Miniprotein binders against q53ft3. Designs and how they scored, part 161

Target 1, 195 residues: q53ft3
Amino acid sequence: MFGCLVAGRLVQTAAQQVAEDKFVFDLPDYESINHVVVFMLGTIPFPEGMGGSVYFSYPDSNGMPVWQLLGFVTNGKPSAIFKISGLKSGEGSQHPFGAMNIVRTPSVAQIGISVELLDSMAQQTPVGNAAVSSVDSFTQFTQKMLDNFYNFASSFAVSQAQMTPSPSEMFIPANVVLKWYENFQRRLAQNPLFW
Short names: E, the ipSAE of ESMFold2; O, the ipSAE of OpenDDE; V2, 0.75 times the mean of E and O plus 0.25 times the DockQ between their complexes.

## First folded at step 18 (miniprotein)

Design sa10 (at its last look DockQ between E and O 0.44; V2 from the best seeds 0.00; counts 0 for: pae E 1.6 > 1.5)
Fold by OpenDDE base, look of step 18:
Structure sa10 (fold): chain B 195 residues (1-195), chain A 97 residues (1-97)
Amino acid sequence: as target 1 above (195 residues)
Amino acid sequence: SDREELIRLAYRAAFKLEMALQWLADGDPEFAKRIIEYAIRLLREIEELATTPEEEEIVEQAIEAAQEALQLLEQGKPDEVEEILQEAIELLEELIQ
């Protein structure tokens, strides 16, 4: 029903079902993880009027699990990205996973998904800054990409007087690149999904 | 105090409406509707705590905006909802101030 993805690691598609409505993924070496993607596999949808509350659990200094609500997945939004790197010092929240006396190795965290009523989920408050907006993330990524490209390209800029003859090479005026950049930014601002 | 509770609920309601906007942007109008419905319940509680005509008017306008947003979503018009929810949020911010 669910998958979990950490960058640089194999995708996990086999959650441990700990209850009829609860699923858990183990995250070894969680301290090195910045973001986690939770997604539906598409095989089984949520029942009508239901979705998934996504929790993160890490061991505290005493080895006891600290659970925090990251956010939600639904049939309408079947995937979400969560930032977990800044949560290691957070306070625990109420969670539906009970006292799972899982003798956890200190380096293993968990992602828990609880299937719940949408109405109940609507009343819950995720921890701040955990949920990454897909639109905002995309816009930020695109902007960073554009800036990176412009900086890279401009680092090679030379005046015509500084050019070394290279008949085999084609050259693009820097002003063309700038114009493209400005136009692209304008389009992106108007519609982040213009392509 | 009742005033402190009113402010607390106003922050919570504003936060929920912001969440609704985010979920609309993420392409899930169904969950956004659920969030808005909950926000309306919060607004009703605020209405009961209001002590001045100004507070009552602000809350009433926020309820109307949220209800209109909900109606538009039910009609399949999510593009028209953003401005209305933003208005409701601004009204709640005014209430907190």
Scores: ipSAE 0.542, ipTM 0.844, lowest interface PAE 0.8, mean pLDDT 86
Fold by ESMFold2, look of step 18:
Structure sa10 (fold): chain B 195 residues (1-195), chain A 97 residues (1-97)
Amino acid sequence: as target 1 above (195 residues)
Amino acid sequence: SDREELIRLAYRAAFKLEMALQWLADGDPEFAKRIIEYAIRLLREIEELATTPEEEEIVEQAIEAAQEALQLLEQGKPDEVEEILQEAIELLEELIQ
C-alpha cells in the first residue's frame, strides 16, 4: 500500500505489516540517511475518512527505541518528504507502536505508518513540523531526482546514425525528454507543490 | 490556573489553524477541515475558561471565523478561507498577550 525511498537506495514497496492498520519499513545504517520519502503506491487508497500517521524510530544510546511523529500522508496528499538527520538525538513523542512486539537490532531505524481516522490525526502534533522547511526539502529532493533521471536517460542518447537497429523496442526522441525536463523545472520553480 | 490553561489552549488552537492553512496550501481541504474542527473544539474549551468580557468576545469571534471557514470549505471555496483563518489566528495571539 505504501512505498519508502531513501536517496541512493532501492525503493522499498513491501512494508512489514505488523497489524491490520500498521506498517513498518526498516532503515538499516540509518545514521547515513538525511531524508526519507513516504508515499502511497496508488494500488489501494485509504478508506474514506482515514489517513496515515508517519513515525520515525531510532535506538537511543541505550538501545531503546525512540519514536517521533514526522507527519501525515492522505489521499489528498499521498506523498511526503521528511528530513530525519536532525531527529537522531532528539526527544520521543506519543506513538501507537509501543504495544507491539517488534524485535530489531539497535543499529536499525524504522519508518512506521499507522492508518487512522483523519479526526484522530488532526489532534496529533508532528515533531519538527515546519511548513517552510517541508516545502524547501520537497523542492530540493524533487530537483535532485529530476536531475538524476535526466542524466541517466541522457547517458543512453545516440544519434540516428549511431543507432543499432532494434525493431521490437519502442524509442522516445531525446529532445522530448529534454523539453519535458525544462518545462517541469520551470513549473517547479513557479509552484513547488503543483504535483 | 484558568489563565494558564487558557493560554496553553490558545497556543494549540493557533498552531492548528496554521496547520490547516498549510494543508489547504498543499491541496488537501478534507484534512484541513478536520484540523479546523479540532481547533473549534479547543476554542470551545477556551470559551469555558474565559472570565473577562474581552476574553469572551475574542474567543467568540475566533469560533465564528473558524465556523465560516468550514462552511466555505464545504462549498469548495478554499481560496476564500485564508484571510478568515489568519484573522482568527491574530485574535488568538491577542488573547495570549
Scores: ipSAE 0.587, ipTM 0.862, lowest interface PAE 1.6, mean pLDDT 79
ESMFold2 (binder alone), look of step 18: mean pLDDT 89; pTM 0.890

Design sa11 (at its last look DockQ between E and O 0.72; V2 from the best seeds 0.71)
Fold by ESMFold2, look of step 18:
Structure sa11 (fold): chain B 195 residues (1-195), chain A 97 residues (1-97)
Amino acid sequence: as target 1 above (195 residues)
Amino acid sequence: SDREELIRLAERAAFKLRMALQWLADGDPEFAKRIIEYAIRLLREIEELATTPEEEEIVEQAIEAAQEALQLLEQGKPDEVEEILQEAIELLEELIQ
């Protein structure tokens, strides 16, 4: 019913269903994760009047799960991006997953989705400002990708005096990469969805 | 005290109205309506705690604005509710101060 995506990882589409209305994804190596995308696969919509509350869980110093409400997904907004980088030291709160028979290694975080009434969800308060708009999330992802590309390409720069002619090799002036990077950043700031 | 609880409820209501605006911007007026309905419940509780005519007038205006926003959403006019909800939020922020 749901998918879970972390940048640089394969999408997960096979949630562990731990109850009729509860679904869980494991997130190994959670300390390297800054954002997570939760989305509906489109095969099974929420029943009318219902939606999904999305929780993040990480193990505390005793290996016990600490659950925090990230936000929501609904039929009207079937995907959301959540920032989790600031949550790995937060206080836990009440949640619907604590007593469930979930087998999980204490070193692994989880994303939990609880199918609930919209009226109940409306009363819940997510932690901080974890939900990220699609525009802000695209901008953050794209900026990180651009920075990574520029830093990688720049590490191979050589001066003209360092070049040895090679008929089988092609070279690009380093300032072309910089100009592309700066132009892309400017366009992204003007319209994050220009691509 | 009643003033402390009134401020707490006003902060929650304002937060919920801002959340509703975000959900409208994200294109889900159905959930935004549910959030506004909850905010109105909070405003009714504030109304019971109000101790001055000024407080009573502010919360009455905030309820009226939130109810008007709901009517517009029922009519399928989500684009028209932003200014109305912002007015309600500003009234609540005045109440908090």
Scores: ipSAE 0.728, ipTM 0.898, lowest interface PAE 0.8, mean pLDDT 80
Fold by OpenDDE base, look of step 18:
Structure sa11 (fold): chain B 195 residues (1-195), chain A 97 residues (1-97)
Amino acid sequence: as target 1 above (195 residues)
Amino acid sequence: SDREELIRLAERAAFKLRMALQWLADGDPEFAKRIIEYAIRLLREIEELATTPEEEEIVEQAIEAAQEALQLLEQGKPDEVEEILQEAIELLEELIQ
């Protein structure tokens, strides 16, 4: 039903089902993880009026699990990105996974998904800044990418007088790059999903 | 105190309405509706705690806005909901000040 993805690692599609309505993924070396993607596989939808509450669990200094609600997935939003790197110092929240006396290796965290009523999920409060807005994150990424490209390209800018003859190379005027950048920014501002 | 509880609930309601906006942006109007419905329940609790005519008016307007948002979502008009929810949030922020 669910998949879990960490950048640079193999996708996990086999969750451990710990209850009829509860699924768990193990995350080894969790301290190196910044973001986790949780997604539905598309094989089995949530029942009508239900969705998934997504939790993160890590061992505290005593080896006891600390659970935090990251956010939600639904049939309408079947995937979500969560930032977990800043959660290591957070307070534990109420969670539906009980006292799992899982002797956890100190380096292994867990992602838990609980299938719940949407009405119940609506009453829950995720930990702050865990859920990454898809639209906002995309816009921010695009802006950073554009800025990075412009800075990179402009670092190679030379005046005509500074140019060395290279007949085998084609050159693009810097003003063309700037115009493209400005136009792209305008389009992005009008509609972040214009492509 | 009742005032502290009112503020707490108002902050929570505003948070839920902002969450609803996010879920609308993410393409899930169904869950957004559920969130707004819960926010309306919170607003009803706030209404019971209101002690001044000004507070009562603000809460009533917020309820009306949230209900209108729900109606629009039920009609399949999510594009018209953002402004209305933003108004409700601003009303709640006014209540907290």
Scores: ipSAE 0.679, ipTM 0.892, lowest interface PAE 0.6, mean pLDDT 88
ESMFold2 (binder alone), look of step 18: mean pLDDT 89; pTM 0.889

Design sa12 (at its last look DockQ between E and O 0.62; V2 from the best seeds 0.64)
Fold by OpenDDE base, look of step 18:
Structure sa12 (fold): chain B 195 residues (1-195), chain A 97 residues (1-97)
Amino acid sequence: as target 1 above (195 residues)
Amino acid sequence: SDREELIRLAKRAAFKLQMALQWLADGDPEFAKRIIEYAIRLLREIEELATTPEEEEIVEQAIEAAQEALQLLEQGKPDEVEEILQEAIELLEELIQ
């Protein structure tokens, strides 16, 4: 039903089902993880009026699990990205996973998904800064990419007087790159999904 | 105090409406509707805590905006909802000041 992805690691598609409505993924070496992607596999949808509350659990200094609500997945939004790197010092929240006597190795965290009523989920408050907006993230990424490209390209800019003759090479005027950049930014601002 | 509770609820309602906007942007109007419905319940609680005509008017306007947003979503017009929810959020921010 669910998958879990950490960058640089194999995708996990086999959650441990700890209850009829609860699923858990283990995250070894969780301290090195910045983001986690939770997604539906597409094999089984949520029942009508239901979705998934996504929790993160890590051991505290005493080895006791600290649970935090990261956010939600639904049939309409079947995947979500969560930033967990900044949560290691957070306070625990109420969670539906009970006292799981899971002998946790100190380096292993967990992602828990609880299948719940949408109405109940709507009343819950995720921890701040955990959920990454897909639209905002994409816009930020695109802007960073554009800036990176422009900075890179402009670092090679030379005047004609400074050019070494290279008859076999084609050259693009820097002003063309700038115009493209400006046009792209305008389009992105109008509609982040213009492509 | 009742004033402290009003502010707490107003902050919560504003947060929920912001979440609704995010979920609309993410392409899930169904869950957004659920969030807005909950926000309306919060607004009703705030209404009961209001002590001045100004507060009552602000809360009433926020309720109307949230209800209009729900109606538009039910009509399949999510593109028209953003401005209305933003207005409701601004009204709630006024209550918090």
Scores: ipSAE 0.589, ipTM 0.858, lowest interface PAE 0.8, mean pLDDT 88
Fold by ESMFold2, look of step 18:
Structure sa12 (fold): chain B 195 residues (1-195), chain A 97 residues (1-97)
Amino acid sequence: as target 1 above (195 residues)
Amino acid sequence: SDREELIRLAKRAAFKLQMALQWLADGDPEFAKRIIEYAIRLLREIEELATTPEEEEIVEQAIEAAQEALQLLEQGKPDEVEEILQEAIELLEELIQ
């Protein structure tokens, strides 16, 4: 129902369902993670009047979980980016994940998603600075995708002196990719929603 | 004291109205509406604690603004809500002083 993305890692699309209304993603080596994206896959929407409360959990010095509310996802806002770099020593809060008291390794954290009534979610207070605005999260994700594409494509670049004749293959001059990349970045900086 | 509790509730209500503004900007007026409804419940608790004419007038104006915002959201006019909620937040900030 949900996906979880960390920059530089494969997207996770198979949450561990720990209860009918609760889903978890593991984040190994969480100390190197600054942001996490949580999104709905689109296969199963929330039931009417419900949404998802998103929590971050990290092990304390004893390996016990400490849970913090990051924010929410809903049918109307099905994705969000959360900053977790400032939360890795915060205090826990009330949370719906029950007795997840099994001591975990000190480098594994979790993202938890609890399906709840919108009215209940409206009364909850996320930790400060965790959620990134929808415009900022779109811009950050898009910039990372553009950087990844450009770096990937440019890794195959060869000079004319290095080419072998390949008359049956199609080629794109490297400057075309660079020009597109620069133009798209400029357009994105002017209006993140231009496309 | 009643004044300390009033300030605590006013801070929470202002936070919720700011949260509602963010959710409107994110394009989810339905969740924003539920947040505003909760904020109104907080404002009604503040109204019960208010003891001076200044406090009573401030919270009454904040309730009226939040109720107008809900009416506009029910009419499908979320773009008209931002200024109204910002005025309510400013009123609550006066109350917190």
Scores: ipSAE 0.694, ipTM 0.893, lowest interface PAE 1.0, mean pLDDT 81
ESMFold2 (binder alone), look of step 18: mean pLDDT 88; pTM 0.886

Design sa13 (at its last look DockQ between E and O 0.01; V2 from the best seeds 0.00; counts 0 for: pae O 7.9 > 1.5, placed apart)
Fold by OpenDDE base, look of step 18:
Structure sa13 (fold): chain B 195 residues (1-195), chain A 97 residues (1-97)
Amino acid sequence: as target 1 above (195 residues)
Amino acid sequence: SDREELIRLAERAAFKLEMALQWLADGDPEFAKRIIEYAIYLLREIEELATTPEEEEIVEQAIEAAQEALQLLEQGKPDEVEEILQEAIELLEELIQ
């Protein structure tokens, strides 16, 4: 039902089912992991009205598991990327995995997926900075960056008659900057990930 | 000083709006729009430096004028923009005096 991917490692497609509605992946050497991808395999969808809450667990200094809600996967959003590198010092959250007396090797973390009602998931708050920015957020940032650059460049525009001779400087016609801006906007509109 | 910076920014904003007028005259409303947007940015900075009610009012009016000009350009009405930009420039000149 689920897969888990860490960059530079083999994909995991066999989760340990610890309950009817709960699945766990082991992440050895978790301290070296920055991002984790959780995805549906496409073999079995979530039941209607249900999705998956994705949790990260790591052992604290006493060897007790600390669980944190990373985010969600659903039939409509079958994959998600999570940053876990900054979570190693975070506070634990409520989790559905109970006191799993899993004698954990100190270097092994876990990704837990709990199948839950979508309505219940909507009331939960993931830990901050775990979810990677959406394509929409990226597009908005890119647009702001483009506008900032164009405004900056245009602020230096002068007419030919107003130019002061400076033999040591090269000048770029304003229309070149405008053409670049328009072309970039067009490409961005067609495909936000064109580069 | 804050006053010197305010004057510097006002002069710069006025110059940019003058350039916008020139670009409109040259038939390039798209570039004029970007210059006006930058001028609005400068006006916001000036607003933060304003210390008297009179200065605040002048800057506010200049921002409104610049925004109206931008809106008209977005609507494809460049012929109506010249008078509004000229008003904004005059407001900035008043601010410098």
Scores: ipSAE 0.017, ipTM 0.241, lowest interface PAE 7.9, mean pLDDT 84
Fold by ESMFold2, look of step 18:
Structure sa13 (fold): chain B 195 residues (1-195), chain A 97 residues (1-97)
Amino acid sequence: as target 1 above (195 residues)
Amino acid sequence: SDREELIRLAERAAFKLEMALQWLADGDPEFAKRIIEYAIYLLREIEELATTPEEEEIVEQAIEAAQEALQLLEQGKPDEVEEILQEAIELLEELIQ
């Protein structure tokens, strides 16, 4: 239902469902992460009148999770960027996850998504240094993700002479990826919110 | 004190109105409306704490602005809401001092 993206890493699209209304992504080596993108895959929307509260959790010195509300995603705004640098030593906030998914490794944090009523979400207050991102920060983060995707895809490019037949698989020409990348960059520079 | 609580509520209401503006700019008027409704709830609590005619007038104007914003959103006119909510936020900042 959800995806989680960190610059320089592969997208995660398979959240661990820890309850009917709660989903979690693991973030290994979280201390190196400054921003995270949470988004809906587009296959399953929230039920009417509901949305998602997004939390960040890291293990304290005893290995116990400390959860902080980052912000929200909804059917009307299905993606959000959160700055998590600076949150890794804060106090916990009110949250619906309890102690159900305790991280056993000190360097693994979690992103939690709780499906809740919009009216309940409206009363919640995200931590002040996480939920708000400027258009400049969004553009910068998105450009880094575009570069990452293009560099990743390009690293697997082979010339036609090097290609071996694989009729059970589908392939795309490398210039399609390049064209998409160039077009996306152009659109992003003109309107960072065109997507 | 009642004055300290009034200020805390005014700060929270202003934050919610700013949050609603952000959600409108991001293209989600449905969630923005729910945030504004909660802001009005906070403004009603401030109204009960107000003790001077100046405080009462400020809160009344902020409530009227937030209610007008909801009406405009119901009419599908989100472009006209920004200035109204910004005025409400400025009123609350004056209330805080």
Scores: ipSAE 0.686, ipTM 0.888, lowest interface PAE 1.0, mean pLDDT 81
ESMFold2 (binder alone), look of step 18: mean pLDDT 88; pTM 0.883

Design sa14 (at its last look DockQ between E and O 0.46; V2 from the best seeds 0.53)
Fold by ESMFold2, look of step 18:
Formats: structure tokens, sequence, C-alpha cells
Structure sa14 (fold): chain B 195 residues (1-195), chain A 97 residues (1-97)
């Protein structure tokens, strides 16, 4: 339902679903990460009247998880960029991920997404350091995301001569991905906020 | 004191109206509307605490602006909301001082 992207790393699209309404991504070597993008894959929208609260978790000096509200994603704004570089020594806040508080490795942080009512989200206040800064940063991150996705998807390309029958699987011709990539780049150059 | 609580609520309401402006700019008027609705609830609490004619006038104008913004969003006119919310924020900043 969700994706998570860090600049210079492969995109994560396989969130661990830890409850009906809660999803988690692991961020190894989190101390080298300054920004993270959380986005909806577009396959399953939020139910009407709901959205996603996005949290960041890191282990404190005692190895205990500290969770902080970064912000939100919604059907109307299905992606967001969060700055986490200043949060790795911050104070924890109220959060719904209690069962996920026990971190076993001190170098792994987590991004948590909790599906909640928009009215409840409207009353929450994200930590101040998480704000998205500019359209130029958005454009640069979006271009890197496009390049990363295309390179990843292309690594699975096979020729028809290499293909074996897989009747239980669906396939997409590689040219479809390339056409999408080229069209998206063209539209992004015309208007960075077209989507 | 009532004055200290009034200031804290005004700061929170102003923050929420700024958040609503950002969500409108990001193209999500539905969530912006929910944020404005919460801000109006904060303004009603401020109204209960106001003790001077100046405070009463300021909060009344802020409520009217926020309610007008909400009405315009219901009509699908988000572009007309930005100036109105900015005026409400400036009123609240005057109240905080």
Amino acid sequence: as target 1 above (195 residues)
Amino acid sequence: SDREELIRLAERAAFKLEMALQWLADGDPEFAKRIIEYAIRLLRRIEELATTPEEEEIVEQAIEAAQEALQLLEQGKPDEVEEILQEAIELLEELIQ
C-alpha cells in the first residue's frame, strides 16, 4: 500500500504490516539518512475520511525505541518528504506502535504508518524539524526516485528467449515502464507539481 | 491564568491555520478543511477566555474568517481561502502579543 525511499538507496515497497492499520519499514544505518520519502503505491487508497500518520523511530542511548510524529500522507497528498537528520536525539511522543518499541539492533530505525481518521490526524502536531522545504528539493528527489525505480525495474527485464512459462504471474512489458518514465520526466520538467 | 491559557490556545490555533494553508498549497482541501474545523474549536475556547473588548473583537473576527474559509472550501473555491486565513493568523498573532 506504501513505499519508502531514501536518497541513494533502493526503494522499499514491501512494508511489514504489523496490524490491520499499521505498517512499518526498516531503515538500517539510519544515522546516515537525512531525508525519507513516504508515498502511497496507488494500489489501495485510504478509506474515505481516513489518512496515514507517519512516525519515525530510533533507539535511544539505552537501546529503547523513541517514536516521533513526522507528518501525514492522504489520498489528496499521497507522498511527502520528511527531514529526519535532526530527530535522532529528540524526545518521544505518543504513538500507536507500542508492540514495535523493542528494537534489537541499535543501527536500525523504522518508519511507521498508522491509518487513522482525518479528524484525529488534524489534532496531531508533527515534530518541527520534519517540514518539507522547497520545490527544488522536491524536483531533485523526484528525479532520483524516478531513476532508482527505472533502474530497479529494468534489472528484472528478460528477453522473450529467456522467458519461462509462469501462468500464475502477471507481466508488464519493459517498454511500458520506459514510456511511463519518459512521460513523467517530460511532465515534471513542465510543472514540478503536476502530480 | 486565563490570559496564559488564551495565549497558548491562540498559538495553537495559529499553527493549525498555517498548517491548513500548507495543505491547501499541497492540493488537499479535504484535510485542510478538517484542520480548519479543529482550529475553530480552539477559537471558541479562546472566545470563552477573552476578557477585554480588544480580545473579544479579535477572536470574533478570527472565527468569522475561519468560518468563511470553511464555507469557501465547501464550495470548491480553495484559491479564495489563502488571504482570509492569513488575515485570521495575523489577528491571532496580535492576540498573542
Scores: ipSAE 0.654, ipTM 0.878, lowest interface PAE 1.2, mean pLDDT 80
Fold by OpenDDE base, look of step 18:
Structure sa14 (fold): chain B 195 residues (1-195), chain A 97 residues (1-97)
Amino acid sequence: as target 1 above (195 residues)
Amino acid sequence: SDREELIRLAERAAFKLEMALQWLADGDPEFAKRIIEYAIRLLRRIEELATTPEEEEIVEQAIEAAQEALQLLEQGKPDEVEEILQEAIELLEELIQ
């Protein structure tokens, strides 16, 4: 039903089902993980009126699990990105996974998904800054990409007087790049998904 | 105190409406509706705690806005909901000041 993805690692599609409505992924070496993607595989949808609450669990200094609600996945939003790198010092929250006295290796965290009523999920409050908005993250990424490109390209800018003859090379005026950049930003501001 | 509880609930309601906006942006109007419905329940509790005519008016307007948002979502008009929810959030912020 669910998949879990960490950048640079193999995708996990086999969650451990710990209950009829609860699934768990193990995350080895969790301290090196910044973001986790949780997604539905598309094989089995949530029942009508239900979704998934996504939790993160890490061992505290005593080896006891600390659970935090990251956010939600639903049939309408079947995937979500969560930032977990800043959560290692957070306070534990109420969670449905019980006292799992699982002797955890200190380096292994868990992602837990609990299938719950949407009405119940609506009453819950995720930990701050864990859920990454897809639209906002995309816009921010695009802007950073554009800025990076512009900075890179402009670093090679020379005046015509400074140019060395290179008949085999094509040159693009810097003002063309700037115009493109400005136009692209304008379009992005109007509709982040204009393409 | 009742005032502290009112503020707490108002902050929570505002946060829920912001979440609803985010879920609308993420493409799930169904869950957004559930969140708004919960926010309305919070608003009803705030209404019970209101002690001044000004507070009562602000909460009533926020309830009306949230209900209108739900109606629009039920009609399949999510694009018209953002402004209305933003108004409700601003009303709640006014209540907290």
Scores: ipSAE 0.446, ipTM 0.802, lowest interface PAE 1.0, mean pLDDT 87
ESMFold2 (binder alone), look of step 18: mean pLDDT 88; pTM 0.887

Design sa15 (at its last look DockQ between E and O 0.37; V2 from the best seeds 0.56)
Fold by ESMFold2, look of step 18:
Structure sa15 (fold): chain B 195 residues (1-195), chain A 97 residues (1-97)
Amino acid sequence: as target 1 above (195 residues)
Amino acid sequence: SDREELIRLAERAAFKLEMALQWLADGDPEFAKRIIKYAIRLLREIEELATTPEEEEIVEQAIEAAQEALQLLEQGKPDEVEEILQEAIELLEELIQ
């Protein structure tokens, strides 16, 4: 339903679903991350009247999770960029991920997405200046991430003549990746907020 | 005190109206309308706490501005809303001082 994108890393599209309405992405080596993009894949929209509250969690000095509300994604604004570099020493806020026993490595942060009513989301207050609202900055960041993903994936490409059989591995044709890249890039150029 | 709580509510309402402006600029008037509706509820709480005629007049004008903005959004006229919400925010800033 959701994707999570960090500059220089592979796009994550397989969130850990920790409840019917709650999804989590792991961010290993989170101290090197300044921004994260959260977006809807476009396959499943939010139900009418609902949207997503986006949280950032990191381990404190005791290894306990600290959760902070970053902002929101909705059907009308299906993607958002969040600055997390300034949050790594912030205090926690109220959050819906309490009491969950989520497996966590001490140096791994998390992005949590909670599907909630828009009226409830309207009452919530995100931390400081986490959400990045500049369309130009979003476009530049997203374009660099798209280029990085395509170049990384393409660096592993081989022709069918060069392929060695590997029955235990799953493969996808490079054309699928290229088609996705070109379609996404086209849509992004036409409307940076199309998702 | 009532004055301290009034200021806290006014700061929160102003923040919500600024958030609504941002969501309008980002192209999501549906969520912006829900934020404005919540801001109006905060303004009505401020109205209950107001103790001076000046405070009452300021919050009444802010409510009228926010209600007009909401009505324009319901009519599909988002381009007319920015100035009106900014005026409501300025009224709340007067109230905070």
Scores: ipSAE 0.700, ipTM 0.892, lowest interface PAE 0.9, mean pLDDT 81
Fold by OpenDDE base, look of step 18:
Structure sa15 (fold): chain B 195 residues (1-195), chain A 97 residues (1-97)
Amino acid sequence: as target 1 above (195 residues)
Amino acid sequence: SDREELIRLAERAAFKLEMALQWLADGDPEFAKRIIKYAIRLLREIEELATTPEEEEIVEQAIEAAQEALQLLEQGKPDEVEEILQEAIELLEELIQ
């Protein structure tokens, strides 16, 4: 039903089902993790009027689990990105996973998904800064990509007087790249999903 | 105190409306509607805590905005909702000051 992805690691598609409505992924070496993607596999949708509350659990200094609500997934939003790197010092919240006597190795965290009523989920408050907006993230990524490309390309810019003859190569004027960049930024600002 | 509770609820309501905006942007108007409905319930609680005509007016306007947003979503017009929800959020921020 659910998948979990950490960058640089294999995707997890086999959650441990700890209850009829509760699923858990183990995250080894969680201290090195910045973001986690939780997504529906598309095989089984949420029942009508239900969604998933996504929790993060890590061991505190005493080895006791600290649970925090990260956010939600629904049939309408079947995937979400969560930043967990800044949560390691957060206070615990109420969670539906009970006292799981899971002998946790100190380096292993967990992602828990609880299938709940959407109306109940609407009343819950995720921890601040955990949920990453997909639109904002995409816009930021695109902008960074554009800036990176422009900086890279412009670093090779030379005047005609500085050019070494290379008859076999095609050259693009720097002003063309700039014009493209400006046009792309305008389009992105108008509609981040213009493609 | 009642004032502290009013502020707490107003902050919570504003946060919920911001969440609704995010969920609209993420493409789930159905969950956004549920969030807005909950925010309206919070606003009703705030209304009961209001002690001045100014507070009452601000809360009433926020309720009207949230209800309009909900109606537009029910009509399948999400594009018109953002400005209205933003207005409601600003009203709540004014209430907290």
Scores: ipSAE 0.552, ipTM 0.845, lowest interface PAE 0.9, mean pLDDT 88
ESMFold2 (binder alone), look of step 18: mean pLDDT 89; pTM 0.888

